# VHH binders against p49116: the designs that were tried, part 168

Target 1, 238 residues: p49116
Amino acid sequence: EGPLLSDTHVTFKLTMPSPMPEYLNVHYICESASRLLFLSMHWARSIPAFQALGQDCNTSLVRACWNELFTLGLAQCAQVMSLSTILAAIVNHLQNSIQEDKLSGDRIKQVMEHIWKLQEFCNSMAKLDIDGYEYAYLKAIVLFSPDHPGLTSTSQIEKFQEKAQMELQDYVQKTYSEDTYRLARILVRLPALRLMSSNITEELFFTGLIGNVSIDSIIPYILKMETAEYNGQITGAS
Short names: E, the ipSAE of ESMFold2; O, the ipSAE of OpenDDE; V2, 0.75 times the mean of E and O plus 0.25 times the DockQ between their complexes.

## First folded at step 9 (VHH)

Design tc2 (framework vhh_7n9e_1; at its last look DockQ between E and O 0.97; V2 from the best seeds 0.86)
Fold by OpenDDE, look of step 10:
Structure tc2 (fold): chain B 238 residues (1-238), chain A 120 residues (1-120)
Amino acid sequence: as target 1 above (238 residues)
Amino acid sequence: DVQLVESGGGLVQAGGSLRLSCAASGFTFSNYGMYWGRQAPGKGREWVSGISWSGGYTNYASSVKGRFTISRDNAKNTLYLQMNNLKPEDTALYYCARPGYGKSEESDYWGQGTQVTVSS
């Protein structure tokens, strides 16, 4: 059997909406987030092992881990996205909602803490200086997680996850042979992803979606999109 | 196609210095950590130094730590190895490498190498 991933899966290039407005409105944030989401889904679809699991299992996996994939994508694309600026804009919009008494004190705290966790996670990943290869395999490890409820083919999913972990280990060992703890330092960041609420992420980044459609509900449609349509969404050509 | 071309090797006296360069092409250079290896006559391949994608993290073999410095310029798609205080035991064919897929180094990409010879 060949490797789980290839160079085509290491490439993860996000194209931002252009031009960047002086004021980052909800629409711009949502469009940027949507492009990242679509890119992440397209990435997953391009993996042969993912395709081998079948449509039902694929849909279930992505539904279970889309927030984690999205968050890894945010970390990986933080510079291109100007993530700090986006998060600041989100906070500003939140302040407006606060002034309008639309949120409880507890909810405000939860949302602010979530933003903080996102920032800290992205900063921690930057500090580790994670490259495209490592990100690809971290995303694979997250994607092929067998511990989500309701999954079929869990044995096969587990095998793919183990393969991803082993290949990442091999990469780290070959590249950084005298640093025996680098892999552990990288992997120990993954639990932080599970602490992040998918609902809050959706509220922060995707409030501009037409009709208040949930990410969960649109995932099957995204995964069934034609390649040309995917490319159009990723590049903003449509 | 992935290509790596090493340069900068030569003959130098013990205690001398050399700077190796590796020109990379055929892939997105900044997506990968890179490493230097060497192969002495009659010996196997030996890992020398590794560097993260941005250059913010570096790692060295104990035998070269404090003497060698790995760096990179992503804008130029170039990897470097500054070698100071060279010793006869540093004599080897030095090669630049991009990690591939798999446990074996045979899966990695490397160039033809550049010969470094340190005389006593």
Scores: ipSAE 0.917, ipTM 0.968, lowest interface PAE 0.4, mean pLDDT 93
Fold by ESMFold2-Fast, scan of step 9:
Structure tc2 (fold): chain B 238 residues (1-238), chain A 120 residues (1-120)
Amino acid sequence: as target 1 above (238 residues)
Amino acid sequence: DVQLVESGGGLVQAGGSLRLSCAASGFTFSNYGMYWGRQAPGKGREWVSGISWSGGYTNYASSVKGRFTISRDNAKNTLYLQMNNLKPEDTALYYCARPGYGKSEESDYWGQGTQVTVSS
């Protein structure tokens, strides 16, 4: 009966590996992306409504939406991450790979298309001037998606999604009382997240993972981590 | 522990100008949109203007559009309202607010307000 989220869920602070290397490399990009992924999983796990659904449902939801949460996190943390610099380095590498015939043209086209979609998404969010409260609720809307295959608690998940939508609406209407269309402009951006391939996200940001393990495979382990382990992954602090 | 403190109100002649300030503390100011409201004696609260986290988007009540300008300085945790071409009907207690959780304005965080009086 209380609100779905609290001020602690609006706070989303990414700590980057320091210092940034003179030349970007796969290990720096993967470390930065891993910190964002762990921060996103820790954020989801801290929501009381999410905890109430139970471990199996939690795992299924996050497996289904991690790419959407990660992409929202990239948009929200774009400046902290210097995302434009990271994407420029990836594009430059791909253009050199074309000239050296090291990758198929179809694969390069798919990856470039993904990067352009990601840039368009981040630019649209920046243009809308999305704040921390709005990002927290957009993440909650994608997290509590009842329409993923294999979910068993769909009615409860749908109720939490509707609660997230209503609380976002309340915030937008109170903040911008003469703008009846802002909420619609924000929400219409969300379907684009499902068009972006999680496999291509893994290739771009997580290639340096030890043993080349898929994100899907590690999600259950990340969700079971104790708070101290989460903090260690997020900050990289010893 | 959200705190909002308004200042800059006063008595001014019709056609005059005032600049209101709101000092915010107890939360990460840059994570939230903010708004200004006002309440005339014996009347309900009226929303005046809202601003996005960076100041890149603003929104105004029709009664003040073109006369008032909302702005913010995130480095100083401060919200501003520049009021030009003031009219007697602008006389009210002006307060800044951070939207709270829930539909009701009672869930919002309000300052104590700063009085603006416009004489004819």
Scores: ipSAE 0.869, ipTM 0.952, lowest interface PAE 0.5, mean pLDDT 88
Fold by ESMFold2, look of step 10:
Structure tc2 (fold): chain B 238 residues (1-238), chain A 120 residues (1-120)
Amino acid sequence: as target 1 above (238 residues)
Amino acid sequence: DVQLVESGGGLVQAGGSLRLSCAASGFTFSNYGMYWGRQAPGKGREWVSGISWSGGYTNYASSVKGRFTISRDNAKNTLYLQMNNLKPEDTALYYCARPGYGKSEESDYWGQGTQVTVSS
């Protein structure tokens, strides 16, 4: 068969809302994050191997891994998003909430730990100079994980994950022939993604747009959208 | 279409220097690592050097390490190879490449090549 991904899947262009406000606010952060989420879902849906698994399996996979895909997207797009500035604004807001006793200390600790882990993940990916090809295959590896509870077609999912791993290995070996450890250094970053809480990601990035509806609950709707509606959500035109 | 066009080759005396350029088009240059290869008369293709998308990581064949420097300018979609202290055994057709999908080098995207000849 042909490769798991193509140049279409390596292209991952996030367009930020325009114009940028003088001061970052919840609506700008939420719009930016929404665009990244829909771009990530469009990316996953466009993969022929994903399409071949069927709609019920697709929903189960994305529900299990959307936060990992989103976090990889944050790392990949950190510069265009000005992610460090967004996180600093969130930290400032949390410090104000402590002073006004608006959040429990336990929750604030959890959120601050999550922010620290996200910053460290993004820094580690930048230090490895991960490119668009490598990001695309890392996303495919997390998407086609056969170890999530309740999955059907786990044999086929495992085969797709193995194909993603092999094609990433081929790329690394051809590009960097004298570095026998680059693939391993890249892959050992993936466990950190499982430490990211989808609940906290929703609080940090989605509270102002989605209200109290979890991303998990809207995944079936997102995956069934017409392409034109998808493009509107990615660009903010709809 | 993916296109890679090398330039900067020529005849140079041993110990001299050359700077090769590779103009890239037809794809988003900054999404990919790139590499240089070469093919000497009577020999197969040899990987020379690779570079990550931003230039933050570089990797060299042992035969050229310390003498060659790979670099890129993403604003100009151009890959470079600075070759110093050239030796007659560096004589080859030099080509730039973007890795393709698959294990074989045949799946990769190659330039036409630029000839480097080092006289003794």
Scores: ipSAE 0.728, ipTM 0.905, lowest interface PAE 1.1, mean pLDDT 88
ESMFold2 (binder alone), look of step 10: mean pLDDT 87; pTM 0.875

Design tc20 (framework vhh_7n9e_1)
Fold by ESMFold2-Fast, scan of step 9:
Parts: sequence; structure tokens; C-alpha cells
Structure tc20 (fold): chain B 238 residues (1-238), chain A 120 residues (1-120)
Amino acid sequence: as target 1 above (238 residues)
Amino acid sequence: DVQLVESGGGLVQAGGSLRLSCAASGFTFSNYGMYWGRQAPGKGREWVSGISWSGGYTNYAKSVKGRFTISRDNAKNTLYLQMNNLKPEDTALYYCARPGYGKSDESDYWGQGTQVTVSS
């Protein structure tokens, strides 16, 4: 009957690859994104409520929401990742590809719109000065979404989502007691996450990792990893 | 494991100023918003001011707005409350707090407090 999350779930420490190269490349971007993805899945797996739902439900939930968790992670770790620098490099590369007529104009437009939405989201979160506790609970609200197609045990998932919402509300109201609207400003940011394409996220951040395999298909394997093996992928102490 | 230690209280005349400090340890200070509360004799706990993790957002009780300034130094794991134009009704034990889990402020992590007494 205790709280949904603990202080260990508020701790979210991304360890970046060796110093950012002078010229950003696909390898550096992919390795950085992979570390964030593994950290995000390790975070979800460590939640007792999540464990209690069972393996099949856990896999279905993460498959449905990994892009939302990843995007929240990008916003939370934007500074440590130098995300604005990474996105600027991607934009520059895409503009050069347009001039050389190497990619479809429609595809480039879709990718550019995705980058713009991502930047807008990250800027909104930064302007709200979202903290580690608030990020942990926003991730929990996203993770325990009962409304994804094909889910079973939706009543229990909904119960955990409502618990996450209530605990976030308590925190915000106690911290900023004179601001009755802060929680609403935070929560209205979440619907934008579902408008972001997971396929475009894979193209931007995971081209070097996935090869012929999608993120969706590797999720069950990551969730089954031993703690030591999982920590190896994170490449550092949390 | 969470420890909060307040200092800087004392006796001051009405219209005077005091600067309170709170040394935090046992958790990653920059992951959390923090707040100051106070309790006057014969009254319940009153929230005074809150601050976001970076200090970019602050919020104040109407009774102290314009007179008090909350700030933080994440490198030093320290929370501050600058109190100007103090009034006798500001007399209270002042606590710094990290919000805890649950609806009640009883779930929060509070220091022992520092006494502020404002004479008229």
C-alpha cells in the first residue's frame, strides 16, 4: 500500500559515451540513444507495481510506450546529451540531402516536423523546470497507460496510472502550494508524446543499432536481461 | 538517510532582515523541488515558499510575497530563504522540507527548524 515509486526511481543518471566527437556521427548518436533506451527500460523493470503485472503484460506495455518513455528521457537528459547540438547536426544533414535530391521531399518533411515537435516538447518541459521527481511520475503515467490496443489486465494498469497521477498531484501541490495550475500545465504536455512517430525516432536515433531488427522486436530480450548484463549495457553505476 | 539542517534564525526587530540556510544531504538535491514551512505557537504548519530544482520557478504564500526570496545553490546542496521587512506575525520555527510520498505533509522530510523571533 506504499507509494508507487521510491527515491531510487527518481534517480535517472545517463552515462554518455567517451567525449562527444568534433563531428557528430551516426555511431555516437546511436550509442547515446541506446544507453538512454536501456536506462529507461531498466527504470521501468525496477518498479514493483510493474513487476507485479507479469512478464507478458510488461512486454506489451513497454512495446506500446517505449517511444513516449524515450522522448521523456530525451527531454530529461537534454543537457547531458547536448540534444540541441545533435538535432542541429541532423537538420544540417537533412538539408544537404534535399539539395542533393537523395531523399524524398515528403519523407524529409515528415522527419523535420518530428524534429520540430521534439524540440517544442523539450523546450516546454525546460520552461516548466520539470524535476527528477516529476519526470519519474510522468514516465509512470505513460508506462501504466491502460488504453493501448491489445492490452489485458487494463483495470490494474489503470489503478497504477491513477496512483501515479495522485502522487504527482500531491508532490506538486505540496511544493508549490500557491500555484493551483502547475499540475495542469505539466499534464497537458503528455498528449503530444503520442503524436510522435516511433518509426521516425528509430530512423533518427537508432539506425546503427537496429540494422534489420526493430526496437519493438528487441524489447522482450532487454526486459529479460540479468541485472549484471543490464548494468553492462548502461555502462556505469546508476 | 535524508538529512536537512536549518540555520540563520534569531531575534530581530520589526522591519529587520534574516537569511536562513538549509544544508541537505542523503539524496540528490538537484532532483527535487524544495520548500520552506513555518509553525507559529498555537498554529498549524504553514507553507511559506517553494522552489523548482534549478531555481527557475519560485512560488510564495501571499503573506510573504514581496518580502521573502527563496533560492538554492545545487553545487553546495543548500536552500536559502532571504527574509526582509520582518513582522511580529512572522515569528515561528522555520523548516526546510523535501516533499515526501503521499498527500499529507507528515510524509515530508523536515529538518529540526530554526527559530525566528520578531519583536515589535
Scores: ipSAE 0.865, ipTM 0.950, lowest interface PAE 0.5, mean pLDDT 88

Design tc3 (framework vhh_7n9e_1)
Fold by ESMFold2-Fast, scan of step 9:
Structure tc3 (fold): chain B 238 residues (1-238), chain A 120 residues (1-120)
Amino acid sequence: as target 1 above (238 residues)
Amino acid sequence: DVQLVESGGGLVQAGGSLRLSCAASGFTFSNYGMYWGRQAPGKGREWVSGISWSGGYTNYASSVKGRFTISRDNAKNTLYLQMNNLKPEDTALYYCARPGYGKSKESDYWGQGTQVTVSS
């Protein structure tokens, strides 16, 4: 058995909608987020170990962890997305909604706390100077989580997660051989991802989706897309 | 096809300086941390210094800390090692490396090396 990932899995290229509007709107934010989500799902689909688990298990894993994968993607692509500008626009909208009494104070507090947690996470990853290889393996650790309720094949999932952890450790130890604690500093960032609400992520980034459509409901569709159809979504090409 | 080509080695007197370069191709250079290693005559390979993708984090072997500076230019796909206050003990073939997949050092990508000789 070869390595869990390859150079193709370290490559993670987000293509943003162009041009960026002077005034950010829900359409631009939703299109940007949708491209990142589709890129993240395609990334997962391309992993041989993931394919080996079978379609039902694949759907269950992605449904359980899409918010964690998406958040890692936001951190990884923060510069390409101008994420700080997007979050500032969302905060300004929330401040206006408070003044107009359109949202409850408790809900606004929850959303603002989520934004601050997201900013803190992205800042911590930037401060650690996480690279594409490290991001690929952190995404693999999150993807191959055996501890979500209702999963089958948990032994095989755990094996793939342990393989991801070991390969990340090998990389970090080879690159930074005198830093005994770098791996621990990286891994302790991951629990914060599970504290972030997927419902609030949907509200912030996917409000442009028409109707009462949850990300959970569209995941099976995204995972079944043909390569040409999928490539159209991630590049913005028809 | 990953390729790493080192240059800048040579013969210098103790206390002198050299700047090594490594030209990388065949992969997206900015996606990976990189490191320098060295091999002295009759000894195994020793890790010297590592650098994160942006250059924002660096790490050094205790034997070279304070004397060597690792840096990179992602626009030029080039890794550098600035070596100051060189000692005879620094005499070695210096290798540029990208970590490979898995535990084995054979899975790492190494250049052919550039010879550094320090005389007293």
Scores: ipSAE 0.868, ipTM 0.948, lowest interface PAE 0.5, mean pLDDT 89

Design tc4 (framework vhh_7n9e_1)
Fold by ESMFold2-Fast, scan of step 9:
Structure tc4 (fold): chain B 238 residues (1-238), chain A 120 residues (1-120)
Amino acid sequence: as target 1 above (238 residues)
Amino acid sequence: DVQLVESGGGLVQAGGSLRLSCAASGFTFSNYGMYWGRQAPGKGREWVSGISWSGGYTNYASSVKGRFTISRDNAKNTLYLQMNNLKPEDTALYYCARPGYTKSDESDYWGQGTQVTVSS
C-alpha cells in the first residue's frame, strides 16, 4: 500500500575509522569494509517488507546477495572511503607479491580482474551520477531477487522487487522527464554485480578481520544483533 | 518536514534574464535529484528541468533547452535556475520540487513558487 522505502532508507552514512593512515594496512581496510558491511545489513534489516518475509527467508536473501549489496555500497561510498586509494594500494601489494613469487600467477590474475571490474562498476555509477534514492532502490532490487537457488516465498519476493523497480522508475521519470533512457542506463549496470566473486571480495576487504571465516557464515549472526550492537559495529565502538 | 522556498521571480522584458533560487530544508539535500516546474496562467503543471545530486547530470524541457541552466550548491542546500533570453511564453509560477515516493506528482514536495512575468 505504502512505498517500499522511506527517507530513512535513502540515508546511508558511512563513518570511517579516523584518521586514515599515511600507509594503508589490512586493519584499516578491513575495519572500513566491516563498517560498510554492517551498515548494509542494518539497512536491509530496517525495511518492513524485508522483515515481513520472516527470518529464514531474510537470512537466505542476504547470504545470496551480500556481495552485490556490499559492491553497491562501495560505489556509493567510494569518496568517503577513498576507495581509489585503497585499490591502488592493493594493486601495488599484488604487483610486489608476483615479483617475489609469494602468490600464484593465476590467483593474482583473478584478483586483478576483480579489481578492474570493481573500478569499472564504480566509474560507471559515478558517470551516471547515481543519487542516494537511486542507490537505495538499486539495493532493494538486488535484495529482493527471487531467482537465487533454495529460496522460499519467491512470489512475495518478486512482488517486492517489482515494487522497487516501479518506484525507481517513477522517481527517475519525474526527476528527468525528457530522458526516456536514463532508467535503462541505470538498470543495465546491475548484471555486472553478479559476475563479481564474493570469495575475492572477502580476500580483498576482509582478510584481517575474519581470517578463515566466510562472510556468508556470519550473516545469520549479524542479522540477529541488537540495534546497539549494530551501531557499535558501524561506528567501530564495540 | 520537507520545506522548499523559491525566490528571484519578478517582471522582466522579453530577452531579459532572471535567476531563481530554492532554499531546501528538512531532508538531506544531496541525497536527491531535484527539479524545477512551472504553471502558466490557465494551464497545468509543466516540468522544466531536472538535476542530479552532484549537478553532474542535467535534463531540460525542449522549450527551455539552451536558454535555461539548472545548478545546485549542496553546501548551501540551494537549487538554482538561471533563465536567459526570456520569452512571454515563459510567464508562469515557478516552483522547485523533490520527487515523492509514488507515481503521482501530488506526492512530490514543492514550494509555493515564485512568479515570473515576461512582457513583450
Scores: ipSAE 0.846, ipTM 0.938, lowest interface PAE 0.6, mean pLDDT 89

Design tc5 (framework vhh_7n9e_1)
Fold by ESMFold2-Fast, scan of step 9:
Structure tc5 (fold): chain B 238 residues (1-238), chain A 120 residues (1-120)
Amino acid sequence: as target 1 above (238 residues)
Amino acid sequence: DVQLVESGGGLVQAGGSLRLSCAASGFTFSNYGMYWGRQAPGKGREWVSGISWSGGYTNYASSVKGRFTISRDNAKNTLYLQMNNLKPEDTALYYCARPGYSKSDESDYWGQGTQVTVSS
């Protein structure tokens, strides 16, 4: 039938906590990241194809890909978030932890490698000048991944992923008709998302969560949240 | 509702220049790549040039490469096409466009166009 996404799904507006503190802290970083995560999950919930798969499948898909959606969101919202400033603050904190002998050298190395991979991903997306339409379809491609364990509607998920790939191809070919390789340059960036650890993402961006609750455990709750409660989380108005 | 309004066309002699403008409304202009197309009398639509959301990436049809420059001003919701060293073969109705959601160009959003006529 109709297209997988609409103009509503191309719109992706992150509202940052105000005011920005003079010195970045765990609370501000966690609140900013939580708003992006909630925005990303609300975005997924609004897709008719996603809704059609049913609640159990929706939960399984988001649990499997939240880190990929979150990372794409970080790249897309890098300017709004002042992501480079946040990452610099995290690096400075890690360097201070080395000086104070509070973390093992191996753990610090793993975390710094993760930050480097994240920076390289965001830089590659910026160099490709990825737009809101392209980001929406890249998010759809990772959301409708049929290859995660425990999925029940894999044939329908694969169909939606193929539809996302086809519509992205149509857009890129219409916009840049003489560039036969732009789509390939974009798509080859996606495997890097799966190399980034969701556990390290949680440690860097969500360490301020009350009760040390995992992202995996809160996903079903967020997906079932009523619109008013959801809007309060993404704008901080609740 | 998506609206695109082109202006800046006119009559010019071969070797001359024109600057086309396209005023966009009804959508968040900076979320989308845009393109210019043209249609000569009795012929189908031909893609001319495309531009990414920030203007950081541009792409041109071989027939216009080196002569035309596409640009945009997101603060003004405006797309531009600077046309230099115009040739009689460039005579066409020029349309700005936002790509649509399907393979068919019928899904694209385009304006009424602005006429460019190049005499020898």
Scores: ipSAE 0.869, ipTM 0.947, lowest interface PAE 0.5, mean pLDDT 89

Design tc6 (framework vhh_7n9e_1)
Fold by ESMFold2-Fast, scan of step 9:
Structure tc6 (fold): chain B 238 residues (1-238), chain A 120 residues (1-120)
Amino acid sequence: as target 1 above (238 residues)
Amino acid sequence: DVQLVESGGGLVQAGGSLRLSCAASGFTFSNYGMYWGRQAPGKGREWVSGISWSGGYTNYASSVKGRFTISRDNAKNTLYLQMNNLKPEDTALYYCARPGYAKSDESDYWGQGTQVTVSS
């Protein structure tokens, strides 16, 4: 068969809510993050290899890796999102919560450590000058992870992951032919994604969600949405 | 769909300089790393230099390192190769390229090339 991905999958365009408010608030942050999350799920759903695995497998894979995909998306879209400004606003809110004794010191420490890990990840990706092709394949590698607990048909998932790894290797070797270590520098960034808490990601970026709805619980519904509904979510259209 | 058009080649004496340009169209230029290759008369294709999407990272063949500089202007969808201290052995048809999706470099997108001839 042909390659795992195409130019369509390299294209990853986040449309931000407009205009950016004068003062950042939880609603703007949550809407921005939701658009990125929906864009990430729509991206995964559009991959022929992903579709071929079937709906139950698709749901299990995205439930297992949405936080990794989201974090890669944050790094890729950091400039479009003004992510540094969003993170600064969150830090300021946390500092005010310390002053007002509204949150436990242990929880604030966990959240601050998560923000620092996220900033370090994004800075590492920026320093490596990761492009759209490389991001698409890194997302494919984390999406087709055969080692999450409870997965079935893991051999096919592993084959798609290996295909993603090989195609990324080919691209890097063709582009930077005298750099035998660039691929390794890129790939060693990935394990950090699994050390980041999905619960803390939800707290930082999805606090504006109505009710006690977890991202995990809505994934099956998002994957079943029609293309028009996906487009509505990623553009903010009603 | 993908098109790459090189220009700037010509005849130059040893020790001289040339600046090559490559106009890209039909894809989002800033999503991809790019490279320059060359084909000398009677020789196979040689990779010359690669550049990351923002220009923040560059890589060079040992034969051109210190003499050639790769750069890009994403606003103009243009890739450049500044060639200094040219040698007769640099005589070749120079191609810009966007890497393709398959192992083979046949899957890569190349321009038609621009001829560089260095006289002794």
Scores: ipSAE 0.858, ipTM 0.942, lowest interface PAE 0.5, mean pLDDT 89

Design tc7 (framework vhh_7n9e_1)
Fold by ESMFold2-Fast, scan of step 9:
Structure tc7 (fold): chain B 238 residues (1-238), chain A 120 residues (1-120)
Amino acid sequence: as target 1 above (238 residues)
Amino acid sequence: DVQLVESGGGLVQAGGSLRLSCAASGFTFRNYGMYWGRQAPGKGREWVSGISWSGGYTNYASSVKGRFTISRDNAKNTLYLQMNNLKPEDTALYYCARPGYGKSDESDYWGQGTQVTVSS
């Protein structure tokens, strides 16, 4: 059997809503985040190994890891999204909410800590100069996690995760043959993704789009979309 | 259809310099790390230097460290190797490569190479 991923899976092109408004608003942030989420779901669905696990398993995997995939996508697309500008706008809004006594100090502290951890993650990935191949395989390692509750085919999922780890190792070793530690520096970044709250991610990036409906509840519908409909969502076409 | 075309090799005196170029096509160049390898007469392939997608991270074989500089221009889909203070031991066929899927270098994509000959 061939490799887990192909060049088509290394390609990850986010098309941003245009033009960028003079003042960032909830609609622009939510539309941008929605496009990234749909691109991430389409990416996962295009993997033959993922398709082979079947619809129920696919839904369970993505529901369990969407926040990790989304965060990797934010880091990968940070420049095209102007993510630092988006996060600065969110921070400014939170500071105004403190002054107006609209949110509890404890909640604002949690959200600010989440933003700082997100910025630290994105900065560490940028400092490591993570490429499209490395991002694709990090996403595959996260996607094929056999340890989520309720999963079937856990043995096959574990084999795909190990295959992803081995192929990433091969790539890093071939590219940077004198750097014995690069792979370890990359992989040690992944545990932080599981500690980031999916509820806070929803609050920061999806509030204006979803209302009270969770990302978790819409994932099965996104995964069932036809390719043309996926493309319509990631470009904003109707 | 991945294609890599090297140029810039030639005959040079010991202590001289050469700049190799590699024109890449058939894939999104900026998505991949790249490397340079070489093969001296009667020897196997030797990895020379690797570079990350933006050029922000580089890595060098100990035998060339401080003498060679790898760089890239993503707008031109081109990889470079600046070779200074060349030694007779640097005589080899030099080829650029995109790492392939799998452990073996047989899975890698490389060009036909450009010959570098360093006279004493």
Scores: ipSAE 0.867, ipTM 0.949, lowest interface PAE 0.5, mean pLDDT 89

Design tc8 (framework vhh_7n9e_1)
Fold by ESMFold2-Fast, scan of step 9:
Structure tc8 (fold): chain B 238 residues (1-238), chain A 120 residues (1-120)
Amino acid sequence: as target 1 above (238 residues)
Amino acid sequence: DVQLVESGGGLVQAGGSLRLSCAASGFTFSNYGMYWGRQAPGKGREWVSGISWSGGYKNYASSVKGRFTISRDNAKNTLYLQMNNLKPEDTALYYCARPGYGKSDESDYWGQGTQVTVSS
């Protein structure tokens, strides 16, 4: 059997487009987000347990949880991305849209509530000082969710999720032996990920995609990419 | 190939101070929380203190709280333990550790240790 993850899965290194523009624009935000999405999907694809479930199950799992993985990635890479600056620019644009009456107040309210939830999530993770090992296992817990509709092999998926939870527990208990509540403080952050709309995430971060494509529709293609093609996407060499 | 090398131990009088260092290699140090453990003569291993990846969160055994300070320098891949007001009962071999994969503490990565002896 062996452990669910290894040191290679704890490594999560985002390469940002260079240089950062003087004024943030849709192109820069979309390229940055796309690199994070590709990195997240390549991370999932590299897990032996994930590979063992088979291609159809792999596609279904990532389609169901990509927004949760992406949001965890935003929190983990918040400093590298200057995420606070990106979100401030988006908020400023939305507030200007209110002043100019270009978007409905209800839609702007929904998007602003999503940004607030995202900021609260990232702030919670920062306050807990979540490390690369903890992030890797939180991503594994959301990836191996057996409760999404339409899944096959749900028993095996649940087994992998329980293994992820157990290994995270062992790590936290070994590292912070006098803190019996740290694991609970970490795990209660996860339900918030399911309250964040994947449609609003697409609107905020992926509006610059060429053509009218959804993330759900491109997932099978990303999962089938060769290593060289994947590297081209994350470095922008394409 | 995870390697941890402790240094800074020695003989010290009760009430004295020592600063232990642990040089880490073979992994990305900043991705992991770390901890210090100790083993007194004829006793099992005791967890002493843990630190989160950035140093933003620290945790201490009741026996050392207020006397010991754990810290890290990620640029130098080094973990530290500042020990003040040392007592004879602090006499032990002190180990630097990175938590391993799985339930058993045998899966953890421990250094060889550095000996701390506190005379009365």
Scores: ipSAE 0.860, ipTM 0.946, lowest interface PAE 0.6, mean pLDDT 89

